# Miniprotein binders against Serine/threonine-protein phosphatase CPPED1 (CPPED1): the designs that were tried, part 31

Target 1, 314 residues: Serine/threonine-protein phosphatase CPPED1 (CPPED1), of Homo sapiens (Human) (q9brf8)
Amino acid sequence: MSAAEAGGVFHRARGRTLAAFPAEKESEWKGPFYFILGADPQFGLIKAWSTGDCDNGGDEWEQEIRLTEQAVQAINKLNPKPKFFVLCGDLIHAMPGKPWRTEQTEDLKRVLRAVDRAIPLVLVSGNHDIGNTPTAETVEEFCRTWGDDYFSFWVGGVLFLVLNSQFYENPSKCPSLKQAQDQWLDEQLSIARQRHCQHAIVFQHIPLFLESIDEDDDYYFNLSKSTRKKLADKFIHAGVKVVFSGHYHRNAGGTYQNLDMVVSSAIGCQLGRDPHGLRVVVVTAEKIVHRYYSLDELSEKGIEDDLMDLIKKK
Key: E = the ipSAE of ESMFold2; O = the ipSAE of OpenDDE; V2 = 0.75 times the mean of E and O plus 0.25 times the DockQ between their complexes.

## First folded at step 22 (miniprotein)

Design r4 (from q5 with V45I; at its last look DockQ between E and O 0.86; V2 from the best seeds 0.78)
Fold by ESMFold2, look of step 22:
Structure r4 (fold): chain B 314 residues (1-314), chain A 80 residues (1-80)
Amino acid sequence: as target 1 above (314 residues)
Amino acid sequence: SMKVKIEIRADSPETLEEIIEYVKEIAEILGLKVEITREGDTVRIEIKNVDRELLRMAFALIIREARRLGAKVEFRFEKE
């Protein structure tokens, strides 16, 4: 690899892992630490939604650029620095094959290059990034642009799993790719059980549920009842504590047994009354504590003292 | 394009009004044109002239809110 490719601001996941966090250096508890979660910057969404034309109407995204730049500026001011910044899907608006996708992609890359080089990026695929019905070709395009669609990595004794949740929603044009993720996931969950991880955490774009495991299917924002119960049970058996998601463009969530489902609102446009924002996630030996901040408050005031005390606890 | 017809029933007129206000808010955010009629304990919503993605999203938002408020929901999708 050239030094420029390896030294850029984007550590693209490859080989089902993330080189920014070599497993041999990160497998033992070294917390507390924290990370920042954002979701749905989705360059183009505001214009496409306001015009009622999802495919062709997203020809402007200056608003999303400014919001995402504000997010990056807020993150860069944080002290101590977060361990990483995860974007939990729907990086850009235009789906594969739709107009403006290249331009939206290049603008997001430019904005993300401003993230402090000491803060690795973790990039999660959303339905707009790989399509509602992914194919081998749309997955390959995502991987060339952003890195692997599913992978795992360790930080301070905590196992993080990044999943392509579109395979759980509609694998009909890529059943072999879904099967590969399923086999890989079962192996990773077995490792989590065997290793007695301090914690295990999942990032995926589509939430299992928005309020409770028993809620009715909504046919868009949640996974079907049978699918989400199977996944949740596998996660719980393996000791996964939390799933973080976006997709809903609103804050939501709930608890099923020992598993928390955390749905985070958008950096970009909301479908509710939440402000544009980011989630601070603090990992201690005992628990995972998180709080959603508006971009304005995080930028102006930083992290509140109670969370900062947990971050600085030995 | 697709359209959907949604029928929502609730005993409380305040519940139906809250649902109507929510539908209007979603229509504004997603650039949708919706037709809303109310007859007794029932609100009927038709969403049309929108692409399939926005229709599915609007539908999901509306049925989730109606269910949260305790209303009964029936629906049908139609090609336009």
Scores: ipSAE 0.714, ipTM 0.882, lowest interface PAE 0.8, mean pLDDT 90
Fold by OpenDDE base, look of step 22:
Structure r4 (fold): chain B 314 residues (1-314), chain A 80 residues (1-80)
Amino acid sequence: as target 1 above (314 residues)
Amino acid sequence: SMKVKIEIRADSPETLEEIIEYVKEIAEILGLKVEITREGDTVRIEIKNVDRELLRMAFALIIREARRLGAKVEFRFEKE
């Protein structure tokens, strides 16, 4: 079955929202739904790691193209359709100013244009997208290319928050941008409380933690203890139930005071033994359930009956 | 360029061996050259002549695994 090419420009986040989800129509609970979460398509990484050279943008990414095309094909076959497809950062491998960045960006855009038009894309910025130490210039480039680096949208009474986690990692070159996100986040969390959202869900590239809120800093895959604690407490106080992340290229996660930290493995390069895959996330009135699928499993079998039953229950 | 020296101490020889094998696995995955030296209850790992990103990743993975296994970890970053 030919994947219906979305003949149009994918809707980018603008004005700190996603126009594909009109807030007025999406503020009330309308029943269970699901979305697909991917992370780290990261075109160019497989080759870069094979050569031990991550500083160069990666000069080959055909495998990541094939993997991401398979992901898109799997998503497009799903019935009912997911509400959206979120990519949790590291869209491409080439950091700002590195070789192959333009070509990797164009190829990923080409692949993503094949996503069914009824499935909005939610794009999260990673450290490869915006740099480990973001600047106003790198943020502007990202926003021009992919859309807003942080934004919110509603789906069926659920508030979704997309955050730029690089502002938590190293805001030293853009402290005003970090402060603007902090203020915006506080406002969004206040709105979530005031409007009694059914759920609040966060997407960010860098995990708060991989296993425990109290784990030691590893200086790469988790945020600092002080930062993660402040964010986690803020999220819990606002009723955020789950944070989804990538960056680790492995499945991981843990819980802290009913906050679920979900680290999803990559569509692209794997750092562990997890297959290339996508996460199915089912949102019900009471709970959020998620499961990681290999690209092959999702392509061949679709969503398992137990999850489908949750989606179909009114 | 940056290098990192990691010193890992464990009470069990088996734990040290597991850490060493993990370091080798990570080095293979990331395409890194690592120097591994075992002295008694201590393993010393040196990673040098790599880009900052790979160094950070390798470092994070190694120290996480060592800590998971209950080993003590000391480290030092040096500029080359």
Scores: ipSAE 0.793, ipTM 0.920, lowest interface PAE 0.6, mean pLDDT 93
ESMFold2 (binder alone), look of step 22: mean pLDDT 80; pTM 0.781

## First folded at step 23 (miniprotein)

Design s1 (from p6 with K5E; at its last look DockQ between E and O 0.76; V2 from the best seeds 0.71)
Fold by OpenDDE base, look of step 23:
Structure s1 (fold): chain B 314 residues (1-314), chain A 80 residues (1-80)
Amino acid sequence: as target 1 above (314 residues)
Amino acid sequence: SMKVEIEIRADSPETLEEIIEYVKEIAEILGLKVEITREGDTVRVEIKNVDRELLRMAFALIIREARRLGAKVEFRIEKE
């Protein structure tokens, strides 16, 4: 291990896994745990919306820095520590090839370096990270910057799947990359069935749906009816219980059979009345329980006793 | 430039007013210029000269809210 690897660089997903969670140690249930989920820090969005210029208006992001720093501070105070911190896409605002992309990326990396080293980062790609229509080049840039765009890892007998949801939205410029993820996903879902995982959980940026599997296409916040149904059926058949997403900048969700679709609001800019916040996700042997907290609530009060009791029950 | 015209029809004037206020709210949040025209039981929303991403977001929010309120939604997307 060279001295350069000891530098404050977060562990990136590589080889379609996260080395922070050795599969040999994490394949068996060891008791309840929790993780933190954030979405859409999206540095630059607040300014971009204030000007009505999404492509060029994202030239200031100090508010998103402050919000994300508050999130990191809140997470670092938690005891016991969360198993990981997941960001469900739209890490920065500037799309591939757009102004301020480098600066936004560097600032987010700076903020995220303050996360306690015992809390691995799980980074999901959004449409701002790899583009609405991803290419091999935009995916490669993401992988170089943040790590693999899709990967799996185990924690205490739970299988976690991170997906690139842009391959479901518009794979027209990278059909081979989509096919590679589809094949990989089918293999992972087969492993989940064969190994009798305690739970299987999916992270992806774009929701399957916001409220119902049968809702009409809105052409932005949900996947198409045909795509969402195929994915949902595949997930259910494999025993996936929960899909977590962002992208909507509001809390939303619904259930389809035994699949819970959880859409978490943003750390950054809000489209609704939800506060800036994070989701606490508690994983027990029997159930997955989650609650959205404002950054202030989490910073001041921490995790509520009812959730803490679930984590402490062995 | 992309232009989107959304036609929203509702059975109640109160529903149309609620939709109009929602469109204004979304336009403010997203920094968009929208033209709103009310004709009888129909509200027309026109969004012009905006970034494609903002347009897609505004469109999705507006049509979802209109549908939630039981309104009928028709739309045209024109590429200028």
Scores: ipSAE 0.776, ipTM 0.912, lowest interface PAE 0.6, mean pLDDT 93
Fold by ESMFold2, look of step 23:
Structure s1 (fold): chain B 314 residues (1-314), chain A 80 residues (1-80)
Amino acid sequence: as target 1 above (314 residues)
Amino acid sequence: SMKVEIEIRADSPETLEEIIEYVKEIAEILGLKVEITREGDTVRVEIKNVDRELLRMAFALIIREARRLGAKVEFRIEKE
């Protein structure tokens, strides 16, 4: 049986929605609340990175298991409980058709089943989960394993949009799937404008940019200038406040007009000096406040008092 | 297989040294074949790797770090 059926924490997104958060119960402001964001557990990358071999070098992932178990334990100790735990892509390292993919998937499911059943999982697709050049077949495999690759849901009057950002990077083998997401996204952004949502928030694996909307393309970590500008302008027009991403394996971000791009560092392999960690995201009526914590800090000390005060304020 | 050639220019010798150290660090971690030459205010880096994905990540990391330190970067990507 699938991890979603066995665990109860895995709510497969279906029909472009997430059943854990029924819209009729969640469409009006009920904050403050908070959620936990992680990225890039990417079981296998630490070994592949150290050996310089992405396809064959990722044959061990015990370190990623321990790190992700540490993340789960830290989350389970939090009081009050977060509304959900989102993983912003690159769930495992092995791309479609590569060795060890099944084993990495089963180990990640096993580790994530330990998340407190009161804390729904929200899963975002990354380039390793669907391939750098996705096809209908690789997207279908992701959807069978984890649920829809793009969808929306409401929590406490806030609209959350989960996007498959690989369609913006390379849709060449699935142009009709990209077009479907484009049409769906325009519809969701129209809903956000019409309802005057308390906030609207986007999760996608690939950041729009790492520092500035005007930065040069780096051909891997950011979206192209024309693509990111078009998306950012659509988001801003609809009142989206922030985009959360992973992919860079480093903390980064910036602001374009009133839109924040927040890039969160990895649970797994680090490509810089950040500690392995998670991001606490607090949503109040007026603002969205977030802070990156190392796994050790969060596990040992919990959430700092200033954020906790925001969470408890009514 | 893929080859990347990067040309990095900066007025500060300290900046070029920092970039060279970073390139060497990335190369050591990933087991990359890297050739580095320096002429005046210019450093040229040639990187070869059969693992295209890790090369793309390494390339992006290197050019972003060079730009962050204020260097001017030009590059060529060739499939061999």
Scores: ipSAE 0.604, ipTM 0.834, lowest interface PAE 1.3, mean pLDDT 89
ESMFold2 (binder alone), look of step 23: mean pLDDT 79; pTM 0.752

Design s2 (from r3 with E28K; at its last read DockQ between E and O 0.85; V2 from the best seeds 0.82)
Fold by OpenDDE base, last read:
Structure s2 (fold): chain B 314 residues (1-314), chain A 80 residues (1-80)
Amino acid sequence: as target 1 above (314 residues)
Amino acid sequence: SMKVEIEIRADSPETLEEIIEYVKEIAKILGLKVEITREGDTVRVEIKNVDRELLRMAFALIIREARRLGAKVEFRFEKE
């Protein structure tokens, strides 16, 4: 057992679930709640882009540390506490086998240890975490480091599905792992239908699309037209209302029928004009409401009254 | 290393200029060197001597913006 396995700093997903949310206790609606969504802390990216070397760059990440520490501090000050904090992939910059991966991982773990113990972490795998073309070895490393790459959990009658979206992007080196997720997902979606879940929500790193289900393939920020359509139809048929993603380092999104695709900007490096930030997601019996906050706004003002009122309404 | 050549054709000089400025912005953000050549109604963008990840990102951003502006996009990837 590596020293990293013994020092369980946070509850990792195991057995395709998150033990922090016992399913038996979380099967029924208990009233409104909220969670915090971040994406792309991606320690090392700012430096990597400054040098134009993404593969071997990223030898400095102090700024990403400060940003993520600010995020953690903002989250810890929230009252009532969020049900969980989800990171929608690209946890670190260094891909499997690349320089600084260990150091970036250790620093992110150190920062995340400061999250209040009453706030479970939900960790989604991105392409930097498991590689653009994942292998059994890279997936195993991720699972050992961060927990299961795909899993489900319940909160107050809401089903949450964490998916490894890299299996949809390029499963060529791990087709059996992709197939296992597909089978598991079909089972989970069947359970969601059978149990009449209040809502079903998906987390995955790579967006289905940025603006429209019918948008052209860009070969990086969206999934292929055929893949996204199949997934979207599957999700809609199961009653999934929202898919949350990162990867774009900008806020984006769109709707397809009753499915909301929400692309959240980064905690770390920004590709556009969005501030470094977090998304507050409020779940009510009837609807899911979300808003992006800058780290400064969330730190200084907390959650706005209109969202807070939704959380407090029984 | 990989190289990409992107050919973008638009129906107005203003659209081409907007695309050129966007390409320059993306190149600056990603720390990339890009070659931009304008010929009539066509802009050619060449990105070379970069890692695959940065190339893919830059490519995706450029073609999305060009398409958003109603331009026609053709492209070719080459291994360096």
Scores: ipSAE 0.809, ipTM 0.926, lowest interface PAE 0.6, mean pLDDT 93
Fold by ESMFold2, last read:
Structure s2 (fold): chain B 314 residues (1-314), chain A 80 residues (1-80)
Amino acid sequence: as target 1 above (314 residues)
Amino acid sequence: SMKVEIEIRADSPETLEEIIEYVKEIAKILGLKVEITREGDTVRVEIKNVDRELLRMAFALIIREARRLGAKVEFRFEKE
């Protein structure tokens, strides 16, 4: 296989942009499109959870490989092709410095290489990818492996923002890096308002909230109330329509004013009764419509007709 | 090592039973050992684990479910 074929889906964001979608070609609305969102393939997690040992128990991940291969096969069958496939964090289970991280990383890269080359990958950092308390070193490792931890890109007049949400959870060992993202985010949100983009959409691993902006803090799955309210208000002011997240390993979400928080269940393992699955996200001129599919449903039946009709409209 | 003690109070015995069964399910999924005691309208859950990540996850799941069912929750973290 040619070098272009081997690397075609791994565009690795650099310079706070994604080369797969050059801004000069993607800044104007050109009709409906869709993308696929997955979360938490998290190679190693099934064994680590079953043994009660997060750091040292995740020494097998064959099941996660099979599930992620199934996801890739389902995506590759889709016609028309999605514009991109986003993985919304926790790519692998082993945190920085923990056993088997290299092997999990190599196996995930191998599985993802099989994604159709016409479908770029968009990779979001999760707490397992950069650590619960990131440092400059853990962020640099992520960026070397997967690309920038925060960046933006355009598709058909829609601005997509990818955020490192761990900076909102615990920036204590990298306050300057958090500050840099904060400044960059303010600039991007200003661009969203000034350029009258068709929509603005955020990907981040940690949800703002799971059910309601007013819910109590749970100290793991949601951001603190003060943090999530500040971010949500900033997003709303800039015209962001939806935030997509993983992390909870269950489908969840709600609406705060005109902002949707969408939490998608896992490819790897669930903390509830959702099937392993992927989310189809359709972007029209007027709205963003999404639906979670089990891997079996998507592979066997494809995308339901009502969503396909939206995708095929001019 | 770290442990957490969670006190859950509800008027409905059925609510307390649902929470107890949920705690057992979470413990099984996350490979955790839990101690559950019930006295009157109160359930006490004690979780001990050297793995702080799994302790944090279990704690979050339990308090979210208890609150969703209308129970009152108090908790305390202790070092061992």
Scores: ipSAE 0.804, ipTM 0.916, lowest interface PAE 0.6, mean pLDDT 92
ESMFold2, look of step 23: ipSAE 0.704; ipTM 0.880
ESMFold2 (binder alone), look of step 23: mean pLDDT 78; pTM 0.749
OpenDDE base, look of step 23: ipSAE 0.798; ipTM 0.922
ESMFold2, fold request of step 24: ipSAE 0.783, 0.721, 0.711; ipTM 0.909, 0.888, 0.884
ESMFold2 (binder alone), fold request of step 24: mean pLDDT 79, 79, 79; pTM 0.761, 0.759, 0.763
OpenDDE base, fold request of step 24: ipSAE 0.797, 0.792, 0.800; ipTM 0.922, 0.921, 0.923
ESMFold2, last read: ipSAE 0.723, 0.752; ipTM 0.893, 0.897
ESMFold2 (binder alone), last read: mean pLDDT 79, 79, 79; pTM 0.759, 0.762, 0.764
OpenDDE base, last read: ipSAE 0.804, 0.792; ipTM 0.924, 0.920

Design s3 (from r3 with E46T; at its last read DockQ between E and O 0.89; V2 from the best seeds 0.81)
Fold by ESMFold2, fold request of step 24:
Structure s3 (fold): chain B 314 residues (1-314), chain A 80 residues (1-80)
Amino acid sequence: as target 1 above (314 residues)
Amino acid sequence: SMKVEIEIRADSPETLEEIIEYVKEIAEILGLKVEITREGDTVRVTIKNVDRELLRMAFALIIREARRLGAKVEFRFEKE
């Protein structure tokens, strides 16, 4: 572990795992527990959208900084502490090679440094972080900055898988990297089947679907029907119970057989009527229960009693 | 640059009005200029942008909403 990582900045995933949760200590059920999920802080996006210029319009991000600082403050006040905080992609707005990417990255790192040292970060790549058409070079840049783009880890007998979902949208300039993730994923899913995990959970930026596995392709927010069915069938066969995503900037989701697709709205900017917010996810021996909170609600009132009762039940 | 032309057909005038209002809301959020015309049971939406990202997002949002409301959608992408 590097000295910067030991100094509390964040735990970078390396070697396809996350050192904050050593498998030896996390392989057996030790719940209930909970974690916080946010998505799309996307420093730069509000200005870029308001000017109608995605590549060159995102030259200010003070609003996204304030919103993400509010999220961090809300999380730091929670008691008991969440097991981890996952950011489910689109960390910054500027894609590889676009203006202000370095400055947006530096500012997000500064804001995330304020997260309580007892709460590990889990960072998921989005299309803005790795590019719409990723290359070996854009993937390597992401990994140097934030840690591995795909990896797994255990928490209390639950297997968590983090996927680089852009490989399923467009691997045309990195087909070998997609193949490596596919092989690795099959191996992880085999492990999940063999161990009979308490639960298995996937984080990926791009949702499989927004409402139904059978919905029409929208060519941006969902994965193509053939791709999403292939992935969903693999997940179901391995006992994965839920996929969490961002990308849509709206709350959405549905169920395919016994697999839930949960799409969480944005910290940064909405494409619907949801407030800026975070999702509380409670994991019990029997089920996974989740609820979206506005940043104001979470800061002022904390987690509602029914969820807190599940968290505190032993 | 690119443009997309979206043709949306529905029997219900209320459905077409909802779609028009939604297109205007998306255009405001994404800073886009859209051209909206209506003839009978058909609405045509034209979107232009110098980069593909906002055009793709707006297109996806519009076709999802139109389909949710039961409208028939046809579309065409053109290079400019």
Scores: ipSAE 0.810, ipTM 0.917, lowest interface PAE 0.6, mean pLDDT 91
Fold by OpenDDE base, last read:
Structure s3 (fold): chain B 314 residues (1-314), chain A 80 residues (1-80)
Amino acid sequence: as target 1 above (314 residues)
Amino acid sequence: SMKVEIEIRADSPETLEEIIEYVKEIAEILGLKVEITREGDTVRVTIKNVDRELLRMAFALIIREARRLGAKVEFRFEKE
């Protein structure tokens, strides 16, 4: 049994896919559905920032446990159930080889085991998960712990692509792994075109941009101008409609042509004025609609009627 | 450890003050000590004795806000 199987992470991505969604059954549109997107549970970050020590801090994460438990409880109460729950990177705070990494990993796994078994987990790698400059070893550790760092799956004729965005940020220590993802992505996008997918959606931790495709490089929250433009053009050409990201610990985003860049705020530590929360994403035949909810709003009220009506339409 | 010096020039004192207040807010959120010096139309922000991750975040936030407000930004990184 892999460490992930022993850790109780159900339906871990393997072989560049998610077995919870058999492609043979999910190739055709079946009507509207929704999923939940969270980002940056990042166990340990709140304490790390309070001490001004990101590398060696984060020795306490009880608040992030409570927040993530509240998120799981809110998700489990939803009816109908979401098709999946995606965590868009920075699962834990401790980078590879840093203090508390094992304990943070174990606690997050414990919390995530409480997610209803009918709701598959989609786990995206962030810079804290695999390092700012990933190596073969850090990627292998992630894959062993959480599942494949990049993969695809189908739900009702919609193609979902999970990407390792650290390969776009700094592939200098693993250029072959970057190349392998590039080749795989091109193949997946070709398949999407050939099958006339209803929609194609991308998940990656680091945003292409926060506000505009033409914004200046900030060297942390966005990808470089050259990289983001190449990716955006590739996605648009393949019919990708939305890219979802985290990393910013604030809600942000913008549009480039017909591509929506959605940056979702964190379950964990907040960098701005957004509440701790989750994004509800409704997928219809014609459009993708999304809304950020605080954990309290989602726990107390569930999904609002206007979104529920979209989900229930045949 | 790394040090960054950010020089921000704006055409109004009000813009400079807004940037200074934002820098203080970011420093508080991230638990950072920052040095802020104002000279005429220029604000210099120095971040030192911090880990690389916090420095990169603080830097990115500060330069984004300065640019959003129409300020000119120059910067230099140094290894400590």
Scores: ipSAE 0.805, ipTM 0.925, lowest interface PAE 0.6, mean pLDDT 93
ESMFold2, look of step 23: ipSAE 0.768; ipTM 0.901
ESMFold2 (binder alone), look of step 23: mean pLDDT 80; pTM 0.771
OpenDDE base, look of step 23: ipSAE 0.800; ipTM 0.923
ESMFold2, fold request of step 24: ipSAE 0.762, 0.792; ipTM 0.896, 0.914
ESMFold2 (binder alone), fold request of step 24: mean pLDDT 82, 82, 82; pTM 0.800, 0.800, 0.796
OpenDDE base, fold request of step 24: ipSAE 0.797, 0.796, 0.802; ipTM 0.923, 0.922, 0.924
ESMFold2, last read: ipSAE 0.756, 0.737, 0.705; ipTM 0.900, 0.894, 0.886
ESMFold2 (binder alone), last read: mean pLDDT 82, 82, 82; pTM 0.800, 0.798, 0.803
OpenDDE base, last read: ipSAE 0.802, 0.792; ipTM 0.924, 0.921

